# VH-VL binders against Large ribosomal subunit protein uL10m (mRpL10): the designs that were tried, part 33

Target 1, 224 residues: Large ribosomal subunit protein uL10m (mRpL10), of Drosophila melanogaster (Fruit fly) (q9vpl3)
Amino acid sequence: RGKINIQRPKAPHYERARVVAVTQPKYPELPKAKSCFKTRAERTQQQQENPYNEIIAREVRNWLDHSRLVAFFHLSSITADDIFRVRVQLHKQNLHLKSYGSKIIEQAVKNTRYEAIVPLFHSNHCIVFSPDPEKTAALLRIVRRVPQMVLLGGIVEETMLSRNQLVAYAQMPGLHAVQAQLVQTLSQAPGHLIQQLQAHQNSFVQVLDVHAKNQMNEETPKST

## First folded at step 14 (VH-VL)

Design ha151 (from ha1 with light chain Y96W)
Fold by OpenDDE, fold request of step 17:
Structure ha151 (fold): chain C 224 residues (1-224), chain A 119 residues (1-119), chain B 111 residues (1-111)
Amino acid sequence: as target 1 above (224 residues)
Amino acid sequence: QVELVQSGAEVKKPGESLKISCKGSGYSFTDYWIGWVRQAPGKGLEWMGIIYPGDSDTRYSPSFQGQVTISADKSISTAYLQWSSLKASDTAMYYCARSFLYWGDFDYWGQGTLVTVSS
Amino acid sequence: DIALTQPASVSGSPGQSITISCTGTSSDIGGYNYVHWYQQHPGKAPKLMIYDVSNRPSGVSNRFSGSKSGNTASLTISGLQAEDEADYYCSSYTSWSDPFVFGGGTKLTVL
């Protein structure tokens, strides 16, 4: 019984070798472990294609379209508790505090008249919506008491306003009062114009009168 | 001018019910909170609760929860504080006060209602 | 009962400056900038003197000022006058469930 050389096994017969070769399980090359790390770009792209983002963007558009007052705020170190308090208080005044991602906002306002607001959303932001522009004063009154909310600007009656302009707007008398003032101003304008026009004429007449008086005084011979 | 006018002084016996009122004027009654504050004789101020007349959102201090009922009638710009059964310990001055913010300051106060509960 | 701590009494002479302290915790004065001060004369309703730590309502004298450090708020009255004799109460926001907590009050006597 020949010692089976375990170190150099005799090559199997050609036929056996062929069968073994054909029956060798081709283990699929383990797909190179695609690094589970979706590149930031892939994540961003997936976020862009997320049907949910479209839905939220539509919501934002709806809010913009139905709001007569929109205010944009930067949030600085605000806690969830702070946001909750402010949200509730704003809601009492029919002001609706919403927070959206910058990408969602960008998508929502793309190709709209509101596209100019996109640069405002580079950090943590919130938006306050209201159907009532008269609530601007109330909004500002509330937010002034919340230092973590910084007013950036807003939209009132489809007009974009800066922070300063919003503050000024809030200080203005109500629409009716402003209208009344406008009517009063317009009613006084013709009178003022007439006065200004007549002022020059009157001054001219006065100068002429003075001149005439001076001439008369020169013509009065000193009767010595 | 903003004003809160409270109902007059009350003298009651233990076990009796009482409802006192606070009427606001000179401002939008529905846009401000109305708080109730108790002051026992010679003692400090105690917050009892608060109501938002615009939607009747009512909050109570834990110490007064279930002891009193706060309500409001926005149609007549009036807030109420009510007891179902008075105790001698309820003897105090009661103030209503206005606050714009839930966490804010009471900027206007009523003149107070003295409630005396004696056997 | 969670109350803010105030001195029972403070006294000063006319023209002097006095300070009333109000001490709370990290969950009230230390946690928020919603500290308010009220003045109460005998038999009268309280009057708001300071709101949000250091702000004065319209009509309140500039002699009244407020500050906060840590868990302690302070009311300072400069140029003390006889009319300033009153009880002073601090208040603070604490939580959503208990938004208003008062101090025990300080009796200010003008000597």
Scores: ipSAE 0.862, ipTM 0.944, lowest interface PAE 0.6, mean pLDDT 88
Fold by ESMFold2, look of step 15:
Structure ha151 (fold): chain C 224 residues (1-224), chain A 119 residues (1-119), chain B 111 residues (1-111)
Amino acid sequence: as target 1 above (224 residues)
Amino acid sequence: QVELVQSGAEVKKPGESLKISCKGSGYSFTDYWIGWVRQAPGKGLEWMGIIYPGDSDTRYSPSFQGQVTISADKSISTAYLQWSSLKASDTAMYYCARSFLYWGDFDYWGQGTLVTVSS
Amino acid sequence: DIALTQPASVSGSPGQSITISCTGTSSDIGGYNYVHWYQQHPGKAPKLMIYDVSNRPSGVSNRFSGSKSGNTASLTISGLQAEDEADYYCSSYTSWSDPFVFGGGTKLTVL
């Protein structure tokens, strides 16, 4: 096989479970005996209910519960050695690269507000978890030079953010109070959110302008 | 501003030990790799090894494994290259250089340390 | 170490455009877009001119550009000036265990 790139020790098991769970064949139009339909469905369900699946789902819940930053990526073709070097680099910034099957994710987020993330896991993917939302800028700086990882969106402080919202969040000054205020404002009801954002927009624009000028003045331009 | 300042030129005899330094300033020292590059007189650039001072993760070129030791002291933002026993073939210019990514470019270089080893 | 092949020397007159080649294999230049170019004047440290095939750091003249086709990367200097006379090295990522390889260098002479 030519692709083994998702957390090598776990990928074969998850890949086999994912193929069965995601690609469950549609039975032909011809009527089938009751035992035939139940036999295939029973095998698929038994495989999905394996105790190993629940252990991994608990792992996902634990990461989601303890991560203030979660980022979702589409993952195009990449070798196991290349994903390994990316994982090592991310880990140095307290960024934890993981991948899970869609059925595991579905099981983990069942009955939570995060159920909306499940469709992201029907294609090749990876997730980055971190307890440090201030590491969002470091994450994006790293993955800009990893063309196989394409940002889809994320969760910051328990709030779902689009790709553009997450990028904008990463460019802010990095103060916890400012970051928390922005996330809180974005999570409010649409009518109130529009009014509050309009009232604060000028001050954030000025902060972002100062931040951009400081970055241009202080950083190494050939590295970034 | 980002700066890498290396220790001064060294004149040594074969068999002597040596430790040269590279001090980084103007950036978060523990968040960047520091690599060492050799340039023998009249020759090209050769990569020797690299260290991530944040966790001391150290990797060597196969050509230099076991011949030098790379280390860092993050409390003083300094990386080191050292030999336990110099050879005449170690005569070269030695550069330190910084990279954000393990697979990335060396964006800032030290001024170089000339090491001369002759009997 | 896998070697990157560069011509030993290249020359040009002021105002001309010149190109320096850097040829590797499918395991480095052909397999990755992590090709970098460095300029080194005599007695000076190398300076990064191009990273990731074609990106120019801030402060580097727009006369410098980079490209890649197959296993060969190219550095192009347009509007050649006397200050461009230097040695030029390419480098590439290869693997986790041996991540960096340099070309042998190209001496650029401005006539």
Scores: ipSAE 0.730, ipTM 0.874, lowest interface PAE 1.0, mean pLDDT 80
Fold by OpenDDE, last read:
Structure ha151 (fold): chain C 224 residues (1-224), chain A 119 residues (1-119), chain B 111 residues (1-111)
Amino acid sequence: as target 1 above (224 residues)
Amino acid sequence: QVELVQSGAEVKKPGESLKISCKGSGYSFTDYWIGWVRQAPGKGLEWMGIIYPGDSDTRYSPSFQGQVTISADKSISTAYLQWSSLKASDTAMYYCARSFLYWGDFDYWGQGTLVTVSS
Amino acid sequence: DIALTQPASVSGSPGQSITISCTGTSSDIGGYNYVHWYQQHPGKAPKLMIYDVSNRPSGVSNRFSGSKSGNTASLTISGLQAEDEADYYCSSYTSWSDPFVFGGGTKLTVL
């Protein structure tokens, strides 16, 4: 009996091979384990359904709803230490520096009045919240000293403002000062209006008087 | 106008306690840091510590930690520097100065308080 | 104690430009742009001349300028005048726990 080569068994006879091929149990292919490599899209979708993200999104919305001043910043190569330092300083002025993921922000503002801010959050960013719009000047004063924080825009009193508009707003006198000025202006307006209305009349009367005087002088006959 | 006015010159003996003051005016006292700076006779400026009167957050230089106490009374816009027991080495000019930022510049200074400690 | 290094003295003639150096480390001047310069006349309180390396406060002459390279900050005074004779101190932010350090000071003499 020839040494059965166990390493290379002789191919079975054609007929046997056919029978073996037909009788071979077809085992269902084990479901290919979903490759551990979730596509970026799948990761993003799973992150959207994360209960944790929902909680954070609600927090963001809460901050937006209760803040009268919101400022959006781009962060450029800022260290954790720098952020901490700035955060503390801002906090001294009742300004609250927060950082959230772009997806969280998107989720937070979806189908809200704040949806327009989403395009601002395409890179590393932070948000400063404050209940006091009068702190805008203080905010700008602080962040001007932090070159890594670039102002993108903000929301003041539910109005979205550009960077330039925020700067202009910060230069305005406080509400009370403006009100005082308004009251002063309004109080002076009637007097000024009356003066302006009378100015033409007075001028006209003066011209007439001059004319009358001149006529009287011409009618005085030279007594020969 | 922004002004910091310090208390007058002090002459003390070693072992005595002392509290000097710095009163701010012309600005929101609670929105700025107040720093204390020592200058020994003929020497340079030495930062001692800083306080935020708005919440009384106080920081000391390591060299002055435990040697002095910095405090503030926001109701009267006044910061204080105090010693429990003076030493001859405490003889110096002491300045208070205002800073908007924790890491910022001292933009306004008091006129200084001369403290002389002699036996 | 971390101290910034300044020359003890600098001198110049009226109309000249002089520079005062302030040398620190990578943890202070080299790490941050929060270098400030103060002028102190004899018997007077210091006055802020430059903040954040190169910015001038209101009321400070444009003859004063600041710069930084590496771990060294510089104060330049152009068109030197007799009134510029004073002590000059640099300062820098260092850390959260110890935020301020001063230089040893430089005496500027106008000849």
Scores: ipSAE 0.860, ipTM 0.944, lowest interface PAE 0.6, mean pLDDT 88
Fold by ESMFold2, fold request of step 17:
Structure ha151 (fold): chain C 224 residues (1-224), chain A 119 residues (1-119), chain B 111 residues (1-111)
Amino acid sequence: as target 1 above (224 residues)
Amino acid sequence: QVELVQSGAEVKKPGESLKISCKGSGYSFTDYWIGWVRQAPGKGLEWMGIIYPGDSDTRYSPSFQGQVTISADKSISTAYLQWSSLKASDTAMYYCARSFLYWGDFDYWGQGTLVTVSS
Amino acid sequence: DIALTQPASVSGSPGQSITISCTGTSSDIGGYNYVHWYQQHPGKAPKLMIYDVSNRPSGVSNRFSGSKSGNTASLTISGLQAEDEADYYCSSYTSWSDPFVFGGGTKLTVL
């Protein structure tokens, strides 16, 4: 036969469990009496010092502080099954997929050098954290086959990288110390590096021109 | 240089046990899924199950759950397919294949192990 | 209960182009771009020819191409050669609990 959508205990049972938990009167304080008075002051208290928001913001700060790799993605519409399989695959590489509200991210990076990332979280997003910056290549290899995740940029060894810089970093495997130095160089003003390369390039061209002309003049005929 | 080498052909009688192997080389064995695919004589390909040797995460097709055991020994880069009691209907070619992603392609395949079960 | 449908056989003459279809549902081919094609010669293991609808692995002839429209994926072989005579299987991702499904296979005969 084919039971298209009969007996779906996965979604309803989760909803039933929440309803049961809300209605269990084993609590010492009366939540209904407390919630009855919340509207006058708690909207202001929530905005000012919401303990739940601060706990989550501390979690984000802890992830930022203990992750040598952080990658930011725009997240298109995606099913729960699809995000779950991606999270499992990433976790096998010590890559941790998370999503937080933009207000939580803003609070977590307030008064830090990372405040510049806040505009990335105005749209739907997700973040990948890892203590292992060498896993950047694995991350990009996984995500390029997940169309719903679009790389925006990241942080490697506390250095902000654009999308293209992060991709370039991933292509240099096995050079962690050298990769850290290159990341620092890439975050500098590109004009400084370009001027130094142009000066050496011009000198190199002049030397090659002289050598090419000398090679033409020095070609010796057969001595027999 | 990526290679999956399977154990040799087997001729068995019903009720006997069997464990066939698939040895991977030329790549990071623990970073790839190893899947097992059955092909009965004159029939198509059937997915049996898959394992991630890095953490032994193992999934079975509903058609084969409880009928075979998939395992791996990452110290020797080898995955296994095992029957505790063979049936004549287990006569088939068995392939191992690797995939980087759980939702991905099988990019390299073993040469196959022919299992013949008859009395 | 829903499987990928392929024609049992297809034939063509040397130099012609042929197309092998693989039809699924909105839950697999229609919902994902994780459709792959395998070639299997008699007595040999399958070989990956196309992945993610249209990508060719290194070493696969550019005579092989793939496409998808709605719930149907297609493998096209141009400039048929005798060596193309083989069985061809499509596969698709479906779900976390049962991630792989194969088509029934198509025997290609080169006349």
Scores: ipSAE 0.784, ipTM 0.896, lowest interface PAE 0.8, mean pLDDT 80

Design ha151 (from ha1 with light chain Y96W)
Fold by ESMFold2, last read:
Structure ha151 (fold): chain C 224 residues (1-224), chain A 119 residues (1-119), chain B 111 residues (1-111)
Amino acid sequence: as target 1 above (224 residues)
Amino acid sequence: QVELVQSGAEVKKPGESLKISCKGSGYSFTDYWIGWVRQAPGKGLEWMGIIYPGDSDTRYSPSFQGQVTISADKSISTAYLQWSSLKASDTAMYYCARSFLYWGDFDYWGQGTLVTVSS
Amino acid sequence: DIALTQPASVSGSPGQSITISCTGTSSDIGGYNYVHWYQQHPGKAPKLMIYDVSNRPSGVSNRFSGSKSGNTASLTISGLQAEDEADYYCSSYTSWSDPFVFGGGTKLTVL
């Protein structure tokens, strides 16, 4: 199977194919004498000190540090075609589906507040990263049709949220985002807003002046 | 060894289109990001955008979004920067540069392409 | 809109040490170790001198060193030589939408 080749992950997942291409070692030809005398400790130490794992862990740390939305999923058995379709749909929404080995995740979150997430990666999993926390609703709409992806929880704006909290966050009215953008647009033209308010004020003064002139004109009958 | 070779200098008029190129050699072209950096005459460096040729994942600086198009042809190890309608303010030196990570350092740079836009 | 602040120029005599500063915010230089330094001679492309605050690429003289304190990164050149006369730029990650922000540059003059 593909595991005869060194450290190559399963081929159908685009993200895994990219990681394999980056992490593949060069194949130096070693003297036979060295191979004959290698110990278990030397092989174990070499595997433990793989420098490309440090580079990948730094990538994961960067994703975690710079994503305002992170969602963790348990991944049940799923075909390569189905996970590819899901990845494409997520990518259209600036949602980045990733999967990493548990050792790499452990290195990435070491000495951080997120160290508690490591046990989630002992089984088959995936992670979705995005810089856009407003995409949480879009994420949940997409994965709702993917029973193989089971939401475990997430991080929004540096706050760890349970599954239920993340769902509740996603249901907040999109009106808040629209209202914030509308306020920002109005603030880009503060002189225009002030001029509009002053025009309304001048109209009220003119109405009052007309009323004052009518009051000075004498009206005789009280028949209404 | 690692080399980024850019297309030659261009002299254009406002409103013309332009596509400049950056050819990478001596490394696995699809395993690295290629960024584009502008330097106006007598000014500093500005990042414009970046592409991962392995899957064509392309990102733009907010100030250049919609101003240029970045693309790559991985079969010939070449990245591109293009304008549909040049402005006089596009007069600058344009560099391509390689990065291992999206947020990393630019470890190798092309020689630059001078674009002059005048009537 | 996010910019890293560098002095416009610095100068030093041959054999001296000089330091070029790069000041950002707690959201970039202060929060991460993704600060890089580039040297640019007139008419040439930039060259990476220091990455991740303090690391030298192979082929860069050990006269160049980098450090960071708070929101300010520093490039130090010891044993100043005439060939060090160039423009120096810092860069940093700032956000997902703008991961490569450069400082305004510092012109180093060797007297």
Scores: ipSAE 0.000, ipTM 0.447, lowest interface PAE 12.9, mean pLDDT 75
Fold by ESMFold2, fold request of step 19:
Structure ha151 (fold): chain C 224 residues (1-224), chain A 119 residues (1-119), chain B 111 residues (1-111)
Amino acid sequence: as target 1 above (224 residues)
Amino acid sequence: QVELVQSGAEVKKPGESLKISCKGSGYSFTDYWIGWVRQAPGKGLEWMGIIYPGDSDTRYSPSFQGQVTISADKSISTAYLQWSSLKASDTAMYYCARSFLYWGDFDYWGQGTLVTVSS
Amino acid sequence: DIALTQPASVSGSPGQSITISCTGTSSDIGGYNYVHWYQQHPGKAPKLMIYDVSNRPSGVSNRFSGSKSGNTASLTISGLQAEDEADYYCSSYTSWSDPFVFGGGTKLTVL
């Protein structure tokens, strides 16, 4: 205490930072990059307000019920501006980036088949919801260039998938492409369809003849 | 098979309007950003702005804010760069290029549109 | 507007290995791995050669490689060939409000 150089207003950077730190308000510093959409303090406050917890839990239940794609991520340190740009990019693909406290997730999935997801939310996390399971490929394409988001697994069409299963699912052909291939195949063989119908018609006549003979033998019907 | 085809070269006078085009094919046009890049004669590349045709989300470089209009018509897979009043300093080659990500690479480029503005 | 610093020119002999530097700040090259390299032959559109520091697109020769250290990214061309003579530009993501920045360009001359 009592150095003359310290008393001057043009003190070195270290000593100026020291004085500023002592006079700063006693607000907790939030880890700017440690949460998706919610700060640590906001999550703690949310847990202490039971009526608001149920409102938010209902929101999560609604997302889970209306999303055919749900993906779970570990979220590493990331700035608020960087998570915002990722959220904007995802939203353009109808992919909705959200984060909720673990207590909220517990309430949301209580008495559902998804209770097993609760341990995923012990660490810093985020969730992506979408009504469009075909957007899984777009999701993975976006997040592979976001190193702060680490895929843990997901839910597709109400089926729990591991990380590797979700990646494999994203590589599958679209349902519409498979349906179009079937229609094209049927239109390429119109005579084959007519022949199949005629064969079934002839076979039906044969079955009637055999059935009439079997009725004379009083066949017993099977019961279920 | 991804292709970006730009409209032809233009020769204009100062004060005239101009709209140049960039037509994308061979990919899902509404799922990619289209950026516009200027290259003055003998100079480097300069980013002008970017549009997401799927929702018309449009962003401009601060240097070009208010100087040009970027738009898209997703029904014909075409993006546009437009001036309401050209200046001699607008003489340059203009490229369109696509990016999957807002923070990503421009993986395919149009052939360029040369705009010459002289009195 | 933010700019990335590249040397105005570099040169090398056929078969030689050459590097082109791209220096930015902690807000772009130092803070992100979203550094990209483009080759531009005279009168032609730019072509993507390297993305995300070190990744080669399909169809780009493995003679091209990329790296970064601190605020400086580097493009390395090994086994230099006459066809490599071109202008080379780096680019980086910077921020949401001004996301793209290019370097001033480097003219590579093959002696």
Scores: ipSAE 0.778, ipTM 0.896, lowest interface PAE 0.8, mean pLDDT 80
Fold by OpenDDE, fold request of step 19:
Structure ha151 (fold): chain C 224 residues (1-224), chain A 119 residues (1-119), chain B 111 residues (1-111)
Amino acid sequence: as target 1 above (224 residues)
Amino acid sequence: QVELVQSGAEVKKPGESLKISCKGSGYSFTDYWIGWVRQAPGKGLEWMGIIYPGDSDTRYSPSFQGQVTISADKSISTAYLQWSSLKASDTAMYYCARSFLYWGDFDYWGQGTLVTVSS
Amino acid sequence: DIALTQPASVSGSPGQSITISCTGTSSDIGGYNYVHWYQQHPGKAPKLMIYDVSNRPSGVSNRFSGSKSGNTASLTISGLQAEDEADYYCSSYTSWSDPFVFGGGTKLTVL
């Protein structure tokens, strides 16, 4: 048990404090009526139809639908404190870190275009959402400094990307820069094509000129 | 090129107010933290506080809380350190430094501002 | 003020390897991998030499390396050169309320 630094007590995690403060279970007065023994089946069915899960699932769907950047991470031995720090830092960059249960994710993406992401959520995971795909580089820059967050993949502009593809995407120049480069490349293409097309003609003319010169030299009678 | 340029040396008397500046250039000023670090003559580095210019989120070291005010003007990419009433003990070199992460490293430093408080 | 503990001074001869230690607690160096090292020459601003225990920024010599064991971080300078004579400071993340703590500094003398 690491010696509690009494001089610098670890401040209780703000979220824990908040959760403890807010999650004080207001125990509803147990209705005295003995008979509400809902059968195990009814309880299981009610647990399956947890209205709360539906609400959260809708939230997840909403985030997915309104985000142009979605990144999926595995969490490896990360503390609540770590998550808090990262969350705040990500938020500074308009990146929203969320964590949901696997079942909730499954429910949220069921029968949607996002159903393919379900296999990514087998363990502790978190999702980062952003309306701005240009923040991918910032996201990766932050996460590189957090070894406990392992990038699994993501969605950029409605396209699912692997980890490697996301990394590559982040290294690419901005859309405008790429567009500019494309325009530049396209603008050079006709010139190159013209040069190639003219190369054969120019070569032919050169050969003809050489031939003409040789003929003129042969026609010059050696004045003996 | 990333650069932090601080205001010039200051000579003040006890009780006077002072505001020194740190101007960032060559990067997005709103995307990085600016920390202030004090170094008394012949002494080590002391973290004073930090500000995120993007939203003006400001944090102070417990030792400096209430003693100084850190602010930023993102429109001119400038961070400030301010005293309402200087003390002789405030005589030190003051550095501003950039950090991408709240818990991260200071990768670029200003040249420092020497503040001398003498009667 | 709670600072990380560094030796006041370290000395070495040119070509030698020296190590500067930085000792904290389980709530700082022992708790996180956010230890940084700074070099400061007389009359100059500090320069980042190592970040996150063992990473070198661009432009920093490969002679500088960092490590951590338990509550102690270490800066190793191999192939000591005259230009390495400076003050070295470690720093660590501690808590949300007090994110940065510096060591007391170590004066490195090249003999």
Scores: ipSAE 0.856, ipTM 0.940, lowest interface PAE 0.6, mean pLDDT 87
Fold by ESMFold2, fold request of step 19:
Structure ha151 (fold): chain C 224 residues (1-224), chain A 119 residues (1-119), chain B 111 residues (1-111)
Amino acid sequence: as target 1 above (224 residues)
Amino acid sequence: QVELVQSGAEVKKPGESLKISCKGSGYSFTDYWIGWVRQAPGKGLEWMGIIYPGDSDTRYSPSFQGQVTISADKSISTAYLQWSSLKASDTAMYYCARSFLYWGDFDYWGQGTLVTVSS
Amino acid sequence: DIALTQPASVSGSPGQSITISCTGTSSDIGGYNYVHWYQQHPGKAPKLMIYDVSNRPSGVSNRFSGSKSGNTASLTISGLQAEDEADYYCSSYTSWSDPFVFGGGTKLTVL
C-alpha cells in the first residue's frame, strides 16, 4: 500500500542529465565489429534511429513529464557567450535551458497529446523546463530582455498554452499562493466565501478549457 | 520599498584592512545581483565587481581582480566589499547597487560610503 | 580597453532641449540594446533615468528620452530645468568580463 520513493519517480540524476546535455553524453557499448575507436559523429550516426537516440528521447520525455512549466522559444542567431550568460541567469531561478534535435523531440512526443508541438521544432529553437510553475513570471521577465529568444508558447500543469495565454498565466498567483489565498478568504466573513472560491476555480478552469479546445483542434496527419 | 543602506564613512591609514557593508531590504535579496561601483574624487564611475547572494556567484572587473573581496551573508541580506591592505589610491566613494540581470541596469543604489586613506 | 565616449560638458538654457551622446563600438552599443543612463547630482548617488536605450523607469519625467543609431546612444532632455544640472553617465553591457562599462560622464550646466 506503501508510498513510492519520491526520488525514484522524479527526474533522477538531474545534475548528471544536465551535464550530459551540455558537455558529453555516456556512450553505449560499441559493436566489436567496428574500429577500436569511433568519432562522436560516427557513433551518433550509427545509433541515430536506435538505442542512443531513444535514451536522449526518454530524457526529453522525463523532462516533459516532470516539469510543471515548459516554455518553447524560437532562437535567433546568438553567440555561444550570449546563450551561456542567459543559461546561467535562468539556472539561478531553477529554469533549465535545453536544446534538442527536432527528430529527437518528435520521437519523445510521438503518440502523446504533445505531438502538436513538433512543428515548433523545424526551425532553430530552445526549450526551458522547470518544476516550479510559479517561476513563469521570472522566466518572462528575463527573456523580455533577450531579443534572440522569442516565446512561442508553453505547457503549464500539463496544459498547452499559447504565447498570450502563458503571459496571462504569469499574472496569476502560483498554485500555493492561490491555495493560501483561499484559506485566508475562508477565515473571513462567511457571506463572501462561496463567491471567492468559485472565482478562483473558474479562473483556473478557463485556462484548462482553452487547452481542451486546443487539443480537440489538434492537426490530423493526412493519409498518404 | 526597495532600500540599500551602506555602512558609514571610514578614515583609514595605508596598510589597514577594511570591510564595508550594504544591506538590502524591501525585496527578495537572493534574487538580485549586488554590484560595487567606485568613484574617485572628481572622477567617474567604475564597476568593481558583483555578487549573486542566492548562490554566491561572484565576478570581478579585470581591473579589480585580486584587489578586493566581495562577499554576502544572505541570512542578514547584506553584501560586503573588503580590502586586506588599503592604499592611498583607494580613497573614493563606494556605492552598492542592485541589478536583476547580469546584463542589466542598476535600478537602486546605496547612499555611498566615503573611504579616506591618508597619513 | 573598452571605453564609452561622452562629451565632457554640455550647457543649455531653461526650456531648451539638449542631447548627450555616448559612443561605443559594434561590440557593445552597436551590438546590444543594453545601454542605460544615470543622473548624479553633487554628493548624491546615481539615479537610473533610462534603461535599454529608451525605456523610462516609473517616476522619471517624460522630458528625458533615449535613442541610439549605429554605435552611438543619445540622452535627450527637453524643457530644460535648473534641477537637471548634474553629471550624466551612460553604461553598456559589453561582455561577460565587462558587463557594466561606464562612460566618462558629462557635466550638464543649466544657464
Scores: ipSAE 0.788, ipTM 0.903, lowest interface PAE 0.7, mean pLDDT 81

